# VHH binders against o26223, part 10

Target 1, 191 residues: o26223
Amino acid sequence: MKLLWTSQHIKVTVHIDGKVSKMDVLEAIKTRRSIRKYQDREVPEELIDKILDAAMCGPSAVDERPWHFIVVRNREMLEKIPEVHPYGAMVKDAPVAIIVCCDSSLEKIPGFWVQDCSIASQNILLAAHSLGLGAVWTGVYPLEDRVEGIRRLFSIPEHVIPFSVIPLGYPAENPGTRDLFDPDRIHLEKW

## First folded at step 16 (VHH)

Design Q34
Fold by OpenDDE, fold request of step 18:
Structure Q34 (fold): chain B 191 residues (1-191), chain A 121 residues (1-121)
Amino acid sequence: as target 1 above (191 residues)
Amino acid sequence: EVQLVESGGGLVQPGGSLRLSCAASGFTFSNDDMAWYRQAPGKGRELVAYISSGGYTDYADSVKGRFTISRDNAKNTLYLQMNSLRPEDTAVYYCARGPHESYIDYSFDYWGQGTLVTVSS
C-alpha cells in the first residue's frame, strides 16, 4: 500500500553571508545542499569544534564509535587532495577539510563501521549547514584508489580506513532547489 | 520530456575558437548541475567541464585555461567557450544533466545527441 502524500517543493536557501543559521533539525535536513564553492574566509576553530562534536553524537553499532577525524587546514595538503581524489577539486579552495576515518581496531562487530562513519559524515554536513557553512561529502571509501591515495597523503595507518573527505567553508554558491521526495518509495506494511 | 540539444560544433583550425550551446527543456534548468562531455574517436567519453546549479565550475586538466563553461538560466542554455583549440580536442561534445546530490562523483542522467568539433589544419 502506497502512501498518498503530495510532494512539496522545498526552497533551498544558502546563507552566503556566513551568519550562523538558526535552523531546526528538519530545516537543516531539508535545506542542506552540497556546497563546492567557498569564500576566501577562514572558518573559526569554534565552529569546527561544534561540527566535530556533532559528528560524534550519532549512534554507532553497539556504541563502538570507530570514527576518527583529521582536520586539515594546511594549504599544501588541501591542494594535494585533488591529486588523489578526482572529484575533490573543490577541496583545494576550501579553508578546511575534515577527513572521516574508521579505526578498525575499535570495531566491536564487523562491517557496521560504514554506517557509523556515514552517520558521522552526515552530521558534519548538517552541523556545518546549521552554522552557516557549506560542505560537500566527497566519497572515498570504498573506492580503492581514493582510499589508498588519502591514506598515503596523510600517512594513515593500515588499520585506519579513510571514509570521506568533507571540505567546509562559508558558501560562495547558491545551489538550486531540489525535490527528492518520492511517494512511490514509501510502502505501508508490505511492499 | 527532457531535451538537450547541442549546437555550435564544426571545423576549426588549431588555435581557433568555438562556442558550443546546449538548449535545455523539459526540466527546471536552473536547479540542475550541468556538464560537457566529449568523446574522441576510439576513446571513451570524458568529462570536459562541470557547472553546478550554484555556479561552481570544474574542468578537466586538459582544457583548463582554455575552456569556459557557463550557463544562462533565463535562456535555459549551457555554453562551452572553447579557445586555443587543439587537434586533441576533436570529439563529439555532449551536454549532460546532473543529479541533485551525489557524494561520489558527477553522475548524469540525460545526454544530448552531441555536436561534432573537428580541429584540423
Scores: ipSAE 0.589, ipTM 0.819, lowest interface PAE 0.7, mean pLDDT 91
Fold by ESMFold2, fold request of step 18:
Structure Q34 (fold): chain B 191 residues (1-191), chain A 121 residues (1-121)
Amino acid sequence: as target 1 above (191 residues)
Amino acid sequence: EVQLVESGGGLVQPGGSLRLSCAASGFTFSNDDMAWYRQAPGKGRELVAYISSGGYTDYADSVKGRFTISRDNAKNTLYLQMNSLRPEDTAVYYCARGPHESYIDYSFDYWGQGTLVTVSS
């Protein structure tokens, strides 16, 4: 069609509709709390995409980026997590959980994947908070009974290590900000 | 200054009921997670029941279905309703407070002085 090809004066840009939080990064870090009670409200896929994008923006040892993420929305699977994760009872009530994993075949330098996955996990918490969601990090690694339980439950292959389970949703609680700054932890020039 | 004052302990027969209270002051009660812990003779403190600021609860397996934790944020008071009591529930019960940010277990930074519960014939 001649009008379609010759009369376009500008390229149409397509924007993925997403909500952009206006929260300052220092505010997000200071006000983020572990949230264990969630509204009966689904979390849109678009917000999960933004959270995982943020997770993958973290630095990693030699840029190895060893992380993989399992997004869990299936109710029956969420309800089974507490059977293998004693600290994860709230997961059954979350609309979604993210399992942060390390693919050991992506390690470029041994021994740093825990730091790498910790960075990704914290970014998930901060991104969720900035988007108006609440989340909590429930530790899996290095507790071997939790590692094996989660691996079995989600068919995670042996070379992939489940690191954390992070349930999230719109918060149904609002714990207050903590004053944790301790100047005695600061040492100038030497110990 | 944080203050947690437990009350309601005492002697009770097996199968009986008891309600513990914990009066809290010196912090914004509604912002914090709360818990009941117990310490049996010769043992460390163990978590009995947890309640978040918004009412999410979790219980030790040994007390599920028998104990109920609750809170009244307007009165700054934490409760533990204990039903179907057993001799193994004998312990000093502690109210605990924490702005809770542990990722492997529940964490608490202040305990009251405790109230003794004795379950005996």
Scores: ipSAE 0.546, ipTM 0.787, lowest interface PAE 1.3, mean pLDDT 88
Fold by ESMFold2, fold request of step 18:
Structure Q34 (fold): chain B 191 residues (1-191), chain A 121 residues (1-121)
Amino acid sequence: as target 1 above (191 residues)
Amino acid sequence: EVQLVESGGGLVQPGGSLRLSCAASGFTFSNDDMAWYRQAPGKGRELVAYISSGGYTDYADSVKGRFTISRDNAKNTLYLQMNSLRPEDTAVYYCARGPHESYIDYSFDYWGQGTLVTVSS
């Protein structure tokens, strides 16, 4: 018999302009999908601020918090990202993108910044979803051509490493969810 | 049992057109991203066109404006309309089922056996 799993429903409450938004955190994690089509609709600065606040709530190695974020709304800049990111074509159609970067001068212990920026990136995706937005993580690091291209495009200094580009907007697609649970990936007590 | 069966390949003259089909079964077609890849002799597989479950499309630069990917979720069928064909389009074309989620590249976990397209004068 396969293991039976129970779910805990932990709800988070956010204030969105006079309304309390209630999405169970497990529901948010399970229903978030990569969204690559967006409505022609601006994303309010207030929502971006909430998303970045959430991004910075993640843990980091020895609390080093090495992340920096570039918020891109300029159409010319968004249109140039696909020129250096071959799988980022949807970015030119997004109302806004967030570039997650590591500032290596903030590392307290080398070698953990990838985990730190991954945590921040996933928090951006979940926060966007909870606010009714769709987003997709388009990877930059460790692909050297993408790193160099994004660094040049946004004048990112050599001690700062672009990690991911995350376009977001109100979704214009609604992909279904999948049940990906695989009990064979679970090892009790040892491998 | 997941199956992807390509059809519609053949010999065409440069400037001609061809429509490829991929019949899909054994999974919920409407939930998955789909793609066409091609492999020329002696080369690796390269992405030709991608379509998300929601209809977002992307194309290799070499085929933009000439090829159109589409899907019919009611018929579980993926299509590739190929116009203005060139000799460099000669390849085996593969239908592929996309990943649930990928953050670095479009990647695919199931492939058909392919259909040969030859563009020759």
Scores: ipSAE 0.522, ipTM 0.761, lowest interface PAE 1.4, mean pLDDT 88
Fold by OpenDDE, fold request of step 18:
Structure Q34 (fold): chain B 191 residues (1-191), chain A 121 residues (1-121)
Amino acid sequence: as target 1 above (191 residues)
Amino acid sequence: EVQLVESGGGLVQPGGSLRLSCAASGFTFSNDDMAWYRQAPGKGRELVAYISSGGYTDYADSVKGRFTISRDNAKNTLYLQMNSLRPEDTAVYYCARGPHESYIDYSFDYWGQGTLVTVSS
């Protein structure tokens, strides 16, 4: 068992066997931070499964569920991702990364897949955090160079669009707190 | 008022070293990602080094192995240790405060006037 602290000094208990203490949804949302530094420790498959399960629990347009997930553990492949993702340097040091993709052939209505994959990506981040892992959303779409780079690296078919690369691992950093609430973005009844 | 004040720039010979400092005030320094940028004459501003609020670091390829970004949260100060300096490192160096979260790339605001680093024999 290892204790981790969030940016808000919230204790997160992580067990070696993948068992974690409960974290409520609001806590997960409020305390989640991008984690870019990871321990030299493998992430159990059971945790990845839980994360992927969570990734698929979000809504999608007309329930189209266009998402696919590539789970990458191969060190060589992880090390290649930064070559096509300028801001993905941390991926090479992660024990695992999840690439979220959209299968356009699964779209029932065009254009909503971005929302769908965003929901899936965010759920990955939240699930990871709730399980005592750290993760970061490294955007791929809609940046063409990144999209094609990732496509090429992982032999992703043309009808499948890589959306995000999310490295995951046990956190080796503790980012500061954030306050993103902005009442000026809230309008009552009308603009 | 948020302020970033760079210092430590100057003239140095190739192969020399400099240590830049950025004094931060007007915000909770420890909570924010920070970065160093530089702008050479006639060139665009480029990211040199990044450090998260949690201590993760990233560097431009051109400075990897030579530059080290660090922070002292107790002193509200960001540092850039620059070793093995090259003429191509000549630029105005800027300290920047980063966003709380970004899923695309690093994005920073600049509040300082920068500090000039000149590497010349």
Scores: ipSAE 0.604, ipTM 0.822, lowest interface PAE 0.7, mean pLDDT 91
Fold by OpenDDE, look of step 17:
Structure Q34 (fold): chain B 191 residues (1-191), chain A 121 residues (1-121)
Amino acid sequence: as target 1 above (191 residues)
Amino acid sequence: EVQLVESGGGLVQPGGSLRLSCAASGFTFSNDDMAWYRQAPGKGRELVAYISSGGYTDYADSVKGRFTISRDNAKNTLYLQMNSLRPEDTAVYYCARGPHESYIDYSFDYWGQGTLVTVSS
């Protein structure tokens, strides 16, 4: 069975053999949307591996690569995440979630880990989308209650900071696309 | 110009039902997330229900099982079906637009003027 999601501006095709139509980088960026509804369908490990590979391909401050990833498939754990993560209700319905973390001991220059983990998180979203999956970035850091909640839930060491929770799965919603281009935010040569 | 116009508020007895509507204009309704907020007297504004452009819904715990958010994209209209109303549901209810992607929480940039819902015996 071929799965096809078509919106006004987004088309995602998943082939019966698990192959996904190629999506160029700009298309992925332009058409990506937060997906919060998922099919009752497992995500193959191969796709998760590709997503995590992409997550680790971004730049980081002085190449510190401070990121760690927790891949969560356990239903019980997925169902507990919303208890400590407001606005994370969709996580309980996702077949898998990736928790992006920072190991502070890997920082070479303080403070840039936020950018590093952001890049990793965004790459997860883009990779997921390009592979025919839907995902959403649910922010954890810097909200202390969420950070501590996720930390406790997953027994994350004190020196490791949970940054984001990203549920993902095959999309069960079609949100369309938005044009957020704003020429007023572009300055030529000077402000 | 973006406009959100709420309607359907009024006086209702406890256990009663109301259906709120929000007429949207000035933007591509079908592409944007929408929400209902409410503000009770002397309290802050709180999220009641959220609906994504794709149809995902989320509710405040206090209204789960009683309220239903829905949308008709063809009519550019957002709805809130409120059943089993309680006195504590008394508030001004606001329609909100959330056209932007947010990685923290639901994001909204436009609000209606609100419609008053009073639940009283």
Scores: ipSAE 0.614, ipTM 0.827, lowest interface PAE 0.7, mean pLDDT 91
Fold by ESMFold2, fold request of step 18:
Structure Q34 (fold): chain B 191 residues (1-191), chain A 121 residues (1-121)
Amino acid sequence: as target 1 above (191 residues)
Amino acid sequence: EVQLVESGGGLVQPGGSLRLSCAASGFTFSNDDMAWYRQAPGKGRELVAYISSGGYTDYADSVKGRFTISRDNAKNTLYLQMNSLRPEDTAVYYCARGPHESYIDYSFDYWGQGTLVTVSS
């Protein structure tokens, strides 16, 4: 493993050349859909940098920031993910995937890391969408067979917990949106 | 209103083939994921095959290599080609429309009335 490479790669966020999305945030939230079919087209490193920057902007319990990200572009590794993730078959066709992990040694308040990593994962989806990419969150935690399979495949140590696998790429499908607003879920002043 | 109407079921001998169709209306078919489920007598529904709006497919292990899901977006129609049929494939087969969003598995929100497939000599 080249840990020095990873640290230097993350710290180059100052030089970001790329297209800034013109989509307003409410539109992004309302129109983002899970995309499982991708064009045969690479995703530039600078877009991945922007997505990971967005992932790290989320709040966390007492600012613990327990997240780590594994960026997977290697074709053989992407093709092995479905062997340990039964609902991750589309990952083999993605140009890149991001694995969101919790480092439990960074927890300051026990029991909140799931919320922390969920926030990071959703930010990845929204940032990808705003940049013209499609992504899907494929759940890993708390399904123990998936957790152990992903941990084994990527040599993730026991104190680090893989939370989600997020394949992404330029979309080759265009699912529509639905009206999901339900006033019965809204309670004024009290239950 | 969402409507899914299955057809093409029937009696077939082991080793035979059958093609199911599902006519869809009341939603933008080309933008949504679709699936076939089946329910054998006395059992729960199980996923048979899934197809995304862009043509990505996934299959239950029990049918992989024998069944093929496909769609014709111009006709708003979902298909299931069933080859090398076995007696354990006997079930009511249901067409289903995919969920708005799910991150753990394929869950589906609308179901057809079903079409019976019987594999017997």
Scores: ipSAE 0.440, ipTM 0.705, lowest interface PAE 1.7, mean pLDDT 87

